# Ledger of designs, part 21: VH-VL binders against Regulator of G protein signaling 22 (RGS22)

Target 1, 129 residues: Regulator of G protein signaling 22 (RGS22), of Homo sapiens (Human) (q8ne09r852to980)
Amino acid sequence: KFSDLLNNKLEFEHFRQFLETHSSSMDLMCWTDIEQFRRITYRDRNQRKAKSIYIKNKYLNKKYFFGPNSPASLYQQNQVMHLSGGWGKILHEQLDAPVLVEIQKHVQNRLENVWLPLFLASEQFAARQ
Below, E stands for the ipSAE of ESMFold2; O stands for the ipSAE of OpenDDE; V2 stands for 0.75 times the mean of E and O plus 0.25 times the DockQ between their complexes.

## First folded at step 4 (VH-VL)

Design d7 (framework fv_danvilostomig_arm2)
Fold by ESMFold2-Fast, scan of step 4:
Structure d7 (fold): chain C 129 residues (1-129), chain A 119 residues (1-119), chain B 109 residues (1-109)
Amino acid sequence: as target 1 above (129 residues)
Amino acid sequence: EVQLVESGGGLVQPGGSLRLSCTASGFTVSSYYMSWVRQAPGKGLEYIGYIYTGGDTAYASWANGRFTISKDNTKNTVDLQMNSLRAEDTAVYYCARGFDYDEPYFDYWGQGTLVTVSS
Amino acid sequence: ALVMTQSPSSLSASVGDRVTITCQASQGIDSYLAWYQQKPGKVPKLLIYAASTLQSGVPSRFSGSGYGTDFTLTISSLQPEDVATYYCQQYYDTPDWYTFGGGTKVEIK
């Protein structure tokens, strides 16, 4: 059902507003930024590098992905760190596409299993028009 | 108030082992880089290693194989296990907190605990 | 391994003097450098991080500058309470993330 939501611009906007109302927009922002990265062509290396660094700085820190409200478990956080080549590479290099895809999977899992069910049961969803 | 308190220091014979513990209050160790640093009498500061969320550790090359860092999130403690101790390991051992993954400088230090390796 | 070279190893100056301590990294570390003050018999205290950002509560006579490989710590007007050993530290790269300089002992004449 999440794929259905992603393919409907109006429903997606209602979901975004629902998350914003609940001060829980970081998951959708992270998912969207990684999706934008994945759509940049491999030939546009400068844009891909810049977007990768932006995603790294915004999300791969203790305030989100490695923090207490992370979409990933402690075990999964550790797996992402190992996949990245460790903290030195995370701090000073761009993130490879496989790492970003793995992060996006964890973010999508919480969007699908926590936030989407809450949205569908909400007054905001019922009142949408 | 953020506090770090080291314990477990004392006299040890060469070849012996010792475990130091760092108790944190005012924050949770699970969310920070936690490091050990030592200082031999009259000498400079020397980094030993760190542990981060998820349990990943990294050590200075000279410490790798003899020193092990671990943590207990429920007790809010960070431990340093020291093996095969030598006279050269005599030092004050500090526990230190790294501020942030992006800026892991040491914003808080414990008072230190003295380890003396002597026969 | 990334090496931090600090100079001078010691200095003696008069109250009110401008004191400058230098720190050189063996490779570029951007601005990922901190300065610590350690008074005799006391725990180290953070003075400056990100090469030039003063830690809250630290007197304004302390300042830091530099980028890449060359860094300086300046005390604009040395006070008696500034007698201490000062250490630079890189926090740029693993596994030796927290490599310290050798220290500079500051004494009053």
Scores: ipSAE 0.000, ipTM 0.522, lowest interface PAE 15.4, mean pLDDT 83

Design p1 (framework fv_bepranemab)
Fold by ESMFold2-Fast, scan of step 4:
Structure p1 (fold): chain C 129 residues (1-129), chain A 120 residues (1-120), chain B 112 residues (1-112)
Amino acid sequence: as target 1 above (129 residues)
Amino acid sequence: EVQLQESGPGLVKPSETLSLTCTVSGGSISDYYIAWIRQPPGKGLEWMGYIYDSGSTNYNTAVQSRVTISVDTSKNQFSLKLSSVTAADTAVYYCARGFDYTEPYYFDYWGQGTMVTVSS
Amino acid sequence: DIVMTQTPLSLSVTPGQPASISCRSSQSLLYSEGDTYLEWYLQKPGQSPQLLIYEVSNRFSGVPDRFSGSGSGTDFTLKISRVEAEDVGVYYCMQGYETPWTFGQGTKLEIK
C-alpha cells in the first residue's frame, strides 16, 4: 500500500524510478514537497513561507494542478482555488496548511489508485531487487 | 497578431438564454485564461467570470446562478451562456485574455465586443 | 466585494497639461511586499478597453512613458504628464486581488 511504500526507502526509490520512466514524476514530487512542508515546525515561519511559495509556483499552475493532466477533477480544482482565500488573478503568495493538505489528498488519490497498481503489476517492480 | 472575436445574436428575447462565443487566433491559450466582461450602454465595466483552458471556472456571484462559461480547446473557442435574460442584461459583451497567473497579471488582449439587446 | 471608487468622474484638460486620476479600494490590495493587484485601463470612444498599467506602476508594452501609476494599499493614482488628443476616453481602475474582480466607475477625460 502507499503507506507501506512511504516507510521503506528502497521501495519508495523504486516507485520514483518507475514514475520517471513513465514521464509521470510530477505527482510524487508534489506529494513529497507538500509532505516536507508539513514537517516544518510552526515556529519556523520563514521556511514554511518559502516552501509554500515554492510549491505554489511549481505545481499550482496550468502545467500541472490546473491543467489537463491534473490529479484533481474540475470541481476539486475550483474548491482548491476557493480555499486559497480571497481570490484575485493570482493565488495568494503563501498558501495555508489546510489548502496544501487538500492538494496533497488529490495527488495521493491518483498515486494510490492509478500509479501504484501499475507499479505493482510492472516488470520494474518484479525486478526491483 | 493575437485576436479575440466575439460572436452571437444581436437580439435576444426576455426569459431566453443568451449564447456568445469568443474565438482566439494568432496565439497560444495554454498560458492564459479567458474572462467575460460586459458594459451596459453608458455604464461601466462588470466582470462576469473566467475560465482556464483546463475548464476551471470562477463566476461573479451577481450572475453565478445564470452564467456558464465553457471551452473547446480543439477550436480555441470559449462560450458564455446567460439564462433567463432581462432588459438589464442589455450590454456590449467582451472577452479578454488574461496572462499567465504565475507571472504578470492583466488582460492583454480584448475582443472588439458584441452588442446584445434584450427586447420584449 | 471590494468597491473601487474613482475621482473625479470627469476631467477636462487643455492639450499639454497634466492630468491626475485617483482610485480608492475598500480593502488593501497588497498580498505581500511589492505585490499589489491594481490595473488601469483606457477605453477610447467606440473601442474596447486597453491595458495601460498593471501591478500599480508597470506600463504595458507600447504605452507611452507620459503615463505613470503610483500608490499602495488602498490609494492609487494614474498620472498623464502631458495630455494629448489621443488620450481622450474613459479610464478605469481594476482590482485583481479577489473575485469578483471589480472596476471603478470610470473617469471621462475630455479635451478643452
Scores: ipSAE 0.000, ipTM 0.545, lowest interface PAE 13.5, mean pLDDT 82

Design p2 (framework fv_bepranemab)
Fold by ESMFold2-Fast, scan of step 4:
Structure p2 (fold): chain C 129 residues (1-129), chain A 122 residues (1-122), chain B 112 residues (1-112)
Amino acid sequence: as target 1 above (129 residues)
Amino acid sequence: EVQLQESGPGLVKPSETLSLTCTVSGGSISDYYIAWIRQPPGKGLEWMGYIYDSGSTNYNTAVQSRVTISVDTSKNQFSLKLSSVTAADTAVYYCARGFDYTEPYYYGMDVWGQGTMVTVSS
Amino acid sequence: DIVMTQTPLSLSVTPGQPASISCRSSQSLLYSEGDTYLEWYLQKPGQSPQLLIYEVSNRFSGVPDRFSGSGSGTDFTLKISRVEAEDVGVYYCMQGYETPWTFGQGTKLEIK
């Protein structure tokens, strides 16, 4: 299960390497960056703002979340855009935590339902023993 | 029921490094930060810094050059090291957990250790 | 740094009478989302501090309803409607708006 993998440093590293060999590291990177954001205290405003802007610039663009390789369907992309207050707010303002949590949910769904089963069935997973 | 317990040397000589440990028991620290707060005898509370289980830290600028907070997630332990101590560092040192995930579930520092007295004296 | 100033620094109250403690911050603690990062802590004699109130007016779990917090911006008040013997101790306000987090000087509440 995904939560078991996340709690084991060695297994997490094997999964990360598996994703790298399949050119699919962006989902795990996005999940991890949002998880790091969630760990920054709300009152650490400058750090949260900087991390939110970093996540927005890296992932909320047509090369990833709003692109053909998105973990979210077009409908889900539009729901995230609506939750964000529209495209203008995404482009010019920092993202609120509920928006980032919703994005992380879509990313985690693909990690759990597509990539984790492939990893567990792979020779790379078997060879770790 | 989550409990925090500080431990330390009790007595430290001037110019040496003070090392304190906070041990968490009775539950996971996931989703929480651990803060260190000190209280000199007869004085008020001073925040020293905090750390998340991820290792992310923030320090009070008054002690920033001398303080380091670290975490060992395998032992459920947090530590505070304060270098170049003087008599002004004599205080009861507390660790406290706080919750500050986004609303509606943040409460401030809801669980505190009992405190450990540190005296800086030759 | 944000400076937190409490008044009075001490008060003595007859049991059953009300008590009021003021806290002023040197700048607004209001975040643009509407949240205000102001907490109140109580330190009973010989004990660790305990959380009473978070975000100005929200009582922490188990805190009696005779405690209430109010205020906005830079001006905050903690009220105890009827003081009981168990309320003796030092009360601190704290701002978590920016680091370093800062406490007021503390207000010592005593029973007459």
Scores: ipSAE 0.000, ipTM 0.535, lowest interface PAE 14.9, mean pLDDT 83

Design p3 (framework fv_bepranemab; at its last look DockQ between E and O 0.04; V2 from the best seeds 0.00; counts 0 for: pae E 14.5 > 2, placed apart)
Fold by OpenDDE, look of step 5:
Structure p3 (fold): chain C 129 residues (1-129), chain A 120 residues (1-120), chain B 112 residues (1-112)
Amino acid sequence: as target 1 above (129 residues)
Amino acid sequence: EVQLQESGPGLVKPSETLSLTCTVSGGSISDYYIAWIRQPPGKGLEWMGYIYDSGSTNYNTAVQSRVTISVDTSKNQFSLKLSSVTAADTAVYYCARSLDYYEGWYFDLWGQGTMVTVSS
Amino acid sequence: DIVMTQTPLSLSVTPGQPASISCRSSQSLLYSEGDTYLEWYLQKPGQSPQLLIYEVSNRFSGVPDRFSGSGSGTDFTLKISRVEAEDVGVYYCMQGYETPWTFGQGTKLEIK
């Protein structure tokens, strides 16, 4: 499970490298960044805002989350778009925590159901067992 | 053919809750986003909010504190509740459909609208 | 909120003559290249609004080619090349760029 990787730093790094080799590191990066956001205390508004904007600019665009190779289905993308209040809101405002959590959910889903199985089935993984 | 139809009481007393239903026929509600839009007599159009099948909503801040939009998938219906109504809430209320944000946030299908009068 | 301003608010047109309605937004409705979220609706007397144009210039299904939309950024125009009796009603522009979605005041088109 993905949670198992999270509890093993070394294996997590192997997974990261695996994704990089497959030109698919964006999912893990996105998940990680959102996870970092989630760990920022609510009282630190400036840091949360900055991190939110960073995540928005990097991932919430038509090149990744809203692109053809999105970790989310078109329907799910639409849901996130609507939840965020539309393109104007995404462009000019920070993302609310619920929006980021929803995005992370979709990203995690692809990590768990697509990439993790491939990783576990890889020769590299087998060699380390 | 997909159709939308608004229904509900045409008269509501001040301070009470306006309750309307939008019934979708000819298709599954899971395919659509439904918005509520109202039009006071002789005036323009005001978007109130929308909902999709997951139950997620987005409301106009102008009515956010009073509005609730919900979905009943078993009945293929959407609902609008507007609390603490006043005369200013007198309007024709429409439900309208949007399919895909990527195609544009346009409302390609509208109900016939239902008139709601707020009066003592 | 984005303010949509239409001009004129009313116009009377002789059948067969052209008509033009302007819509200005308080901020740009452009998200990315080719993605400008501006729609035009027509509400005929006693009817619900109906979609005419989406994303500035795309005619919705069944809309006659007499109707055309143009513009960019904050300035948009709906044109009717030859107005017909069935074109009578109130025209609204709407931005779908960000919530809350907002409409113009409406332009009432009448036949002379």
Scores: ipSAE 0.024, ipTM 0.655, lowest interface PAE 6.1, mean pLDDT 90
Fold by ESMFold2, look of step 5:
Structure p3 (fold): chain C 129 residues (1-129), chain A 120 residues (1-120), chain B 112 residues (1-112)
Amino acid sequence: as target 1 above (129 residues)
Amino acid sequence: EVQLQESGPGLVKPSETLSLTCTVSGGSISDYYIAWIRQPPGKGLEWMGYIYDSGSTNYNTAVQSRVTISVDTSKNQFSLKLSSVTAADTAVYYCARSLDYYEGWYFDLWGQGTMVTVSS
Amino acid sequence: DIVMTQTPLSLSVTPGQPASISCRSSQSLLYSEGDTYLEWYLQKPGQSPQLLIYEVSNRFSGVPDRFSGSGSGTDFTLKISRVEAEDVGVYYCMQGYETPWTFGQGTKLEIK
């Protein structure tokens, strides 16, 4: 169902606004930034590196992914840290694509199983149907 | 100009471990996904698994219990180990690179392959 | 596993004539955002496979424009507008959509 929302630009913007009003915009921003990373061609290696570092700095910190309102459980956060080669590598290097995939899985799971159902049940969504 | 070169023994006895090396020359192995792909004589191609320079691996379920792919970045080398081999593992073994995980999985550079025969 | 089925398995072509090879997948190869993960490789006699076409229709560097790819979803085609002697070999389609990555059975192209 989340893929259906991605194919509807108007409802995607409504979903984004819904998340903002619920102070939960970081999940969609993180998902979107990783999706954008995935779309950067392999030939644009500098752009891919820069985007990876941007994602790391913005999301892989105690304010989001390693914090109390992470989309991932503490166990899952530890799995990401292991996959990354450890905290030192996270702090000082770009993230490899497999690490970004794992992060995106946890973010997407929360978008699909928590936020999307709440959005679809919202008064604002029902009024537009 | 980057090149891949497979090396290893051409003959392996049944039940032993097949061990191959893929050496990268003319460039860095950074940001590559390296796959091992095999081709039995007169047959098609079978992907065995890949590794990224972070050590992240994925294996074909058909061989996952017997295969290990590893990397040694200081030597610009990737390795394939396949345990408990049988005659069904007789094939030409290729290493091949993909430049990125999410642009799709196509292999733009292949080694020349090395023939491995499993026989007593 | 996604099964890739090629037809024909063997093809004999007069030089200068066109050739067409079909590849069908057991599942759609269309990924999110419209990407389609279908590649074509040529294995010339005694050589390793070489990439011809990536993502359905994009020619890889150095591939002559007589090679073209098309298709969508589950049905894909490689065309050679004018076959030359150097085009002999076995052609494979491959899906990069889902592990294990899988190849078609191959289509052997010969000159008659």
Scores: ipSAE 0.005, ipTM 0.529, lowest interface PAE 14.5, mean pLDDT 84
Fold by ESMFold2-Fast, scan of step 4:
Structure p3 (fold): chain C 129 residues (1-129), chain A 120 residues (1-120), chain B 112 residues (1-112)
Amino acid sequence: as target 1 above (129 residues)
Amino acid sequence: EVQLQESGPGLVKPSETLSLTCTVSGGSISDYYIAWIRQPPGKGLEWMGYIYDSGSTNYNTAVQSRVTISVDTSKNQFSLKLSSVTAADTAVYYCARSLDYYEGWYFDLWGQGTMVTVSS
Amino acid sequence: DIVMTQTPLSLSVTPGQPASISCRSSQSLLYSEGDTYLEWYLQKPGQSPQLLIYEVSNRFSGVPDRFSGSGSGTDFTLKISRVEAEDVGVYYCMQGYETPWTFGQGTKLEIK
């Protein structure tokens, strides 16, 4: 059902607004930024590098992915850290696409299993056209 | 208590390869970065490189062509090899650890250092 | 490479008086909000360096509260509110923002 929502522009917008109402838009923003990264062709090396750095700075920090309200458990945060080659690599080097994909999976899991069910049960969903 | 201990030859001739070992005792090296940092007599500190327990390395560009760092997890040992040494490589060499951790990324434990003199 | 510049290079302080050491980086060390990788180390005579402060202002375990760090971007300060005899040594700032990791030249603190 989540894939159906992603392919419907109007329903995606209603979900985004629902998340903003609950001050919980970071998961969808993170998912979307990683999805945009995945669409950049390997031939656009500079754009791909810049997007990777943007994602690292915005999400891989104490305010989100490594913070108290992370979509990943502490165990999963440590697994992402190991997959990255360690904190030093997150801090000082480019992250490989598989690491970003793994992060996106954790984000998507909370979107699908926490936020989507709440959205579907909400008055905002019932009131949509 | 976890300790780091450097060991090496003390004296190396110009143009030869310097080999140093850092031994970790009292704990595991898993989840740690080990760095090599040197200090010429009366001068400041210079980072040379680091290694993670997976074998991943990063080197200071100033010495990148001459330096190799490796790890032997079965012996809890890290090594530094520096080729084509000159008098400018005379220094105290330290190994230091940092946790592979977003809040703990700093050098919290240092070895006592080992003095290396490059002279004929 | 990021260049770290310390001032002064040496200072002499009467016990009980404050001391202040500045560190400037050639570019910003801010990774993200709360993540500025600037550290202070103390090397006492004949000893290995020891960590005092990490991420600009966080005291390492066991470090007395008379030591404090502050700053942002490119300008950082280490303060000792009441210098004691055991504080003698060389103080180094270090940036952990990008490799190669670089240290300042060091500031030698002596007691008058």
Scores: ipSAE 0.232, ipTM 0.758, lowest interface PAE 4.4, mean pLDDT 88
ESMFold2 (binder alone), look of step 5: mean pLDDT 89; pTM 0.932

Design p4 (framework fv_bepranemab)
Fold by ESMFold2-Fast, scan of step 4:
Structure p4 (fold): chain C 129 residues (1-129), chain A 118 residues (1-118), chain B 112 residues (1-112)
Amino acid sequence: as target 1 above (129 residues)
Amino acid sequence: EVQLQESGPGLVKPSETLSLTCTVSGGSISDYYIAWIRQPPGKGLEWMGYIYDSGSTNYNTAVQSRVTISVDTSKNQFSLKLSSVTAADTAVYYCARVPYDYSLFDYWGQGTMVTVSS
Amino acid sequence: DIVMTQTPLSLSVTPGQPASISCRSSQSLLYSEGDTYLEWYLQKPGQSPQLLIYEVSNRFSGVPDRFSGSGSGTDFTLKISRVEAEDVGVYYCMQGYETPWTFGQGTKLEIK
């Protein structure tokens, strides 16, 4: 269960290490960075803007979210592009929380349905003690 | 293959609203969005704005208060409306295709000349 | 707004000779993924602009290999190794890094 894993620091760390050994850490990093953004209070505008720009620069590019190994299908990538107001807005503007939440949903889907089952069946999970 | 065609009035009176349409044929509308660019006689190019098939728009701040871009996905038509026109709005107006994951104009319409005069 | 400055504004070249056009942006066009959002367009007399080069150095479909783009950050160059008659027109650089998307003033290439 993904929510159980998120609430257990040790299990989360084992899952992170499993993803690192499979060169697949970007999904969990993206999920975590967006979750951190969501926890920043509205009144802390400078912090939210800086975190949004960081997330945008790190993940919303052709090497990850709009690339061949994206957690989103081409159709879903296009939906995110439309929701954000186009590539020009992605490149230089702060992304709104609804856009980041939508991205996080696609990332979480691959974590839950691809990576978590592989982790639970792995030797790393069995040896995690 | 992919063709863009602008249409509209050649002459518009000062203070009125300019209305242009861009019709796209060939290609999938969901794989790109449309931008409008204008060029006054003998001058350079100015980007005016763009629109996605979802209706999301982005406008050049220089014309933002006067410009509206809209889309009719059933007809593959995109429109540009520019209100309160003056002689400074005299230009060739182009529509151009932007692939959804890029910020470039890969194919352009032939352009339509608009003169603002009495 | 990002200001794009081209030099020279006009250039006359004998056919077969090289041509070079410079473009400078008022701020860096480098996005974090390593992509730089700088394009070159050519407008031939009486025609619509056409894409030549995107992301600094990538030739668009059908563009001859005598056209090449280079540069980084704020300083970019378009080179034509051997100018042909069909290359006459106005060349524009453009930044797609932030809206409003902005063009340089244009460089008119003429044949001597």
Scores: ipSAE 0.006, ipTM 0.617, lowest interface PAE 9.2, mean pLDDT 85

Design p5 (framework fv_bepranemab)
Fold by ESMFold2-Fast, scan of step 4:
Structure p5 (fold): chain C 129 residues (1-129), chain A 118 residues (1-118), chain B 112 residues (1-112)
Amino acid sequence: as target 1 above (129 residues)
Amino acid sequence: EVQLQESGPGLVKPSETLSLTCTVSGGSISDYYIAWIRQPPGKGLEWMGYIYDSGSTNYNTAVQSRVTISVDTSKNQFSLKLSSVTAADTAVYYCARGFDYEGYFDYWGQGTMVTVSS
Amino acid sequence: DIVMTQTPLSLSVTPGQPASISCRSSQSLLYSEGDTYLEWYLQKPGQSPQLLIYEVSNRFSGVPDRFSGSGSGTDFTLKISRVEAEDVGVYYCMQGYETPWTFGQGTKLEIK
């Protein structure tokens, strides 16, 4: 049902507002930024590089993906770090598409299994009608 | 009990390629990486590079054009090759295991002395 | 490259007395709150280096409590509350913040 929500702009906006109310919008923002990256053509190298660096700086840090409130477990965080080539590459290089896809999977898992059920059971969801 | 052991020739001639192997036993490398660090006689430590079991590498820019690190996961062996050696490459060479999340080197090999001399 | 500078380069201590070693980085090693990639290693005579302290102040498994690390940003200190004969060797600080990873010049600790 997460794909159904993504295909409806009004429902997506209600979900985004629900997450903001709970100070939990980072998962949806991260998912969306990676999705936008994936839509940039390989021929547009400068755009892809800039988006990759933006995503890395915003999400691949101790305040989000490698922090206490990460969508990924410590084991999964280590796997992403391994795929990235370690901290040096995370800090100084752009991330390639397979790493970003792996990160997006962890983010989507929490959106689908934690936040979406809470949204559907919420007063905000009921009130949208 | 984790153990790392370096091996290779003790003497290499100038302009040749230095080749060393590190064998890891008693431990996993899935959440770890293997690094090579060298120490010239009477001097400090210099990090050369690291590798993950996937083959992903990162090298010190000071040696990047001459260094290659590789892994054979079936043998738990990590190899360092340094081309075009000079007397400045004379050092004790260590391999060390690093914990990926924290970055620290928790176990080091015994070190192997390599002398570059004609 | 980040330059790591240790002071003093050598010190001699009477057994049972305290020792203090300083390490300064050319730029901040703070990535985020609580994540400072500064480690201390000890190399005893004729041996390979061994980890003493990671992330500024965390003792590695088996390291005696007489060793403590402190500091923030660019200034770090390793303290030994009561030096023992087995503590003789060269102490190195290391930054793991960015590659190339770099070590200080080393501080040689000797017994008087």
Scores: ipSAE 0.000, ipTM 0.526, lowest interface PAE 16.1, mean pLDDT 84

Design p6 (framework fv_bepranemab)
Fold by ESMFold2-Fast, scan of step 4:
Order: C-alpha cells, then structure tokens, then sequence
Structure p6 (fold): chain C 129 residues (1-129), chain A 122 residues (1-122), chain B 112 residues (1-112)
C-alpha cells in the first residue's frame, strides 16, 4: 500500500530508485514536491509561494501534466484548468493549494495503481536490503 | 544513516561572538532544512532559526539582531554565529533536520545532532 | 508568539501503568487545509530530543504503538498506555504553525 510506503523512508527510497531506473520518476517527484508544499506552514508565505511557482513551472506543462503521458485523464486535466481559471493563469500565476491537492490526487492514483504494483513484483524489490 | 554533529568553543567570553558548526555526514544536504535549537541548563528548548539548502533563513525575533545562520554545501556544513553574547546564552546548542522526502516541512525535525555545550563566562 | 503550556510539569509512574500529558496552545494550530502542526518530542537523560509524534496523532517511524497523540485546535494529549523504563525523560510539545516555532515547558516522566 502506498500509505505504508510513505511511513518508511527506506522503502520510499527503494521505490524512488526503482522509478529512476525505469525513467519514470516524474510522478513521484511531482507527488513529493506537492507534499513538501503542503507541509510548509502557511504563515511562511514567501517559501510557500516560491514552492508553488516551482511546481507549476516543472510539472504543469505539455511535457508532463498536460501531455500524452499525464497521470490525469483529459477530463481531469480540464477540471484542473477550470479550478485554476484556465491555461493563462496556470502559465503566469502561482497556483492555489486546492489546485495542487487535486493534482496530487491524480498523481497518487497512478503511483498506487500502476507503479507500486510493478515495484512490488520487481526483482529490485526482492533484492532490497 | 545521516548524522549531524555540532562543534564549538565550549567557553566564550561576554560580548564576544559565538561560532558553532554543524557537520552532516552519511548523505547530501540538498533539499533539507536545518534548524538550530538551544537548551539552557535545567530549562526547555528554544528554536533559534533555520536555513534552507538554498541559503534562505528565518530567525527567532528574540535573537534576530545577533544571529546569522549560513551553509557551505561543499563541506556539508551549517554554521551559527551569535554576537554580543551574555550569560543568558549559556546552553547546549543542537542542529536538527527533517526527512528530505516525506512529512517534512518547516515544523518537523527527525534527525538531531548530539548537542554542544557553550558556557558564557568571564 | 504562540505560547505552549504543558500539564503536569512532572509525573511519577509505576512501570506498566498509563501516563497522560496535556498541551495547550494560545491559538489554534489548524492549517486552513485541515493539517494541524503539533509535534511531540522526547528527551531522554543526557540525550538529544527525538521525534515521537507529528501532526497530532502520527507516530514517527520506530515509535512503539503504546504512544498515542490526540487533540484538535488548541488542546492536545500524549498518552503512554503502559510506561516502560526507557520512557523516562522530558516530553515537549511543539507548534510549527508559525515562526518562531515554540515548545512547551516540558513534562518530566519518572519511574517510581
């Protein structure tokens, strides 16, 4: 289970290495960056703003979230666009926490239902120490 | 495992500047926040400030005018300087960080150094 | 600054008996997204503080299930269901809701 993996730093690192080996680390990177954003005290406005801009620039583009290998369906991509006020706002403004949480849900779904089962069945998982 | 180790002078004279170093071993300091916390003898814990690996800092207002925290990524070291020290600055000083991956933000500290005792006395 | 107040300041417990420590914050620690930035740390004699509980009720890796945290808003409790000798030390609650981060004054747990 993904939540069990999150509670064990060593297992999480093995999963990260598995994904890196398979050139599929973007989902976990995106999930982790949004999780870090969620952990920033909301009173630290500058850090929180900088993190949201970093996440927007790295993941919310046609190379990942709005691209052919997106973790979100076209319908879900359109929901995120609606929540953000459209593509122009995604490109040129910081994103609100509810938008990032919604994105994280879609990313987590693919991690749980595609990548985690592959990891658990892998020789890399069996060989871990 | 990642370990943190503080080092300092042990004894500092009043009005001088206290300089402490925290060395990180067993892993990279990238994407970590490092905090400094002190504990006067027989008293509780007081947060002094933190630094991001980027060099961005935040300080406790009680010491803000006297404290500087810095990072040297080439040495995996963090430093705390506290100027114009008095007997009230006598304490064990700790550096601490959280996990770089999960459940870590600006509030969570899961790895702590062993602490270094600093006495301010003439 | 947020003030954290712990009660009691000390308690003595016979091994196997439960212990309960209270922590109150001067304002709500609830983040607008539902997260509450309240942690518990244990400092054993002569040792560095160690994380026990984060976000009110989540046990840190390796922390025995006899430790549990609960509470909401401004009122929080740490419970040890059956105290063991290695639990001796000073317990601190901490808020990470805003800077400066602040700790409670500490609760000393002793074995009878």
Amino acid sequence: as target 1 above (129 residues)
Amino acid sequence: EVQLQESGPGLVKPSETLSLTCTVSGGSISDYYIAWIRQPPGKGLEWMGYIYDSGSTNYNTAVQSRVTISVDTSKNQFSLKLSSVTAADTAVYYCARGSEYLFYGDYYMDVWGQGTMVTVSS
Amino acid sequence: DIVMTQTPLSLSVTPGQPASISCRSSQSLLYSEGDTYLEWYLQKPGQSPQLLIYEVSNRFSGVPDRFSGSGSGTDFTLKISRVEAEDVGVYYCMQGYETPWTFGQGTKLEIK
Scores: ipSAE 0.000, ipTM 0.520, lowest interface PAE 13.9, mean pLDDT 83

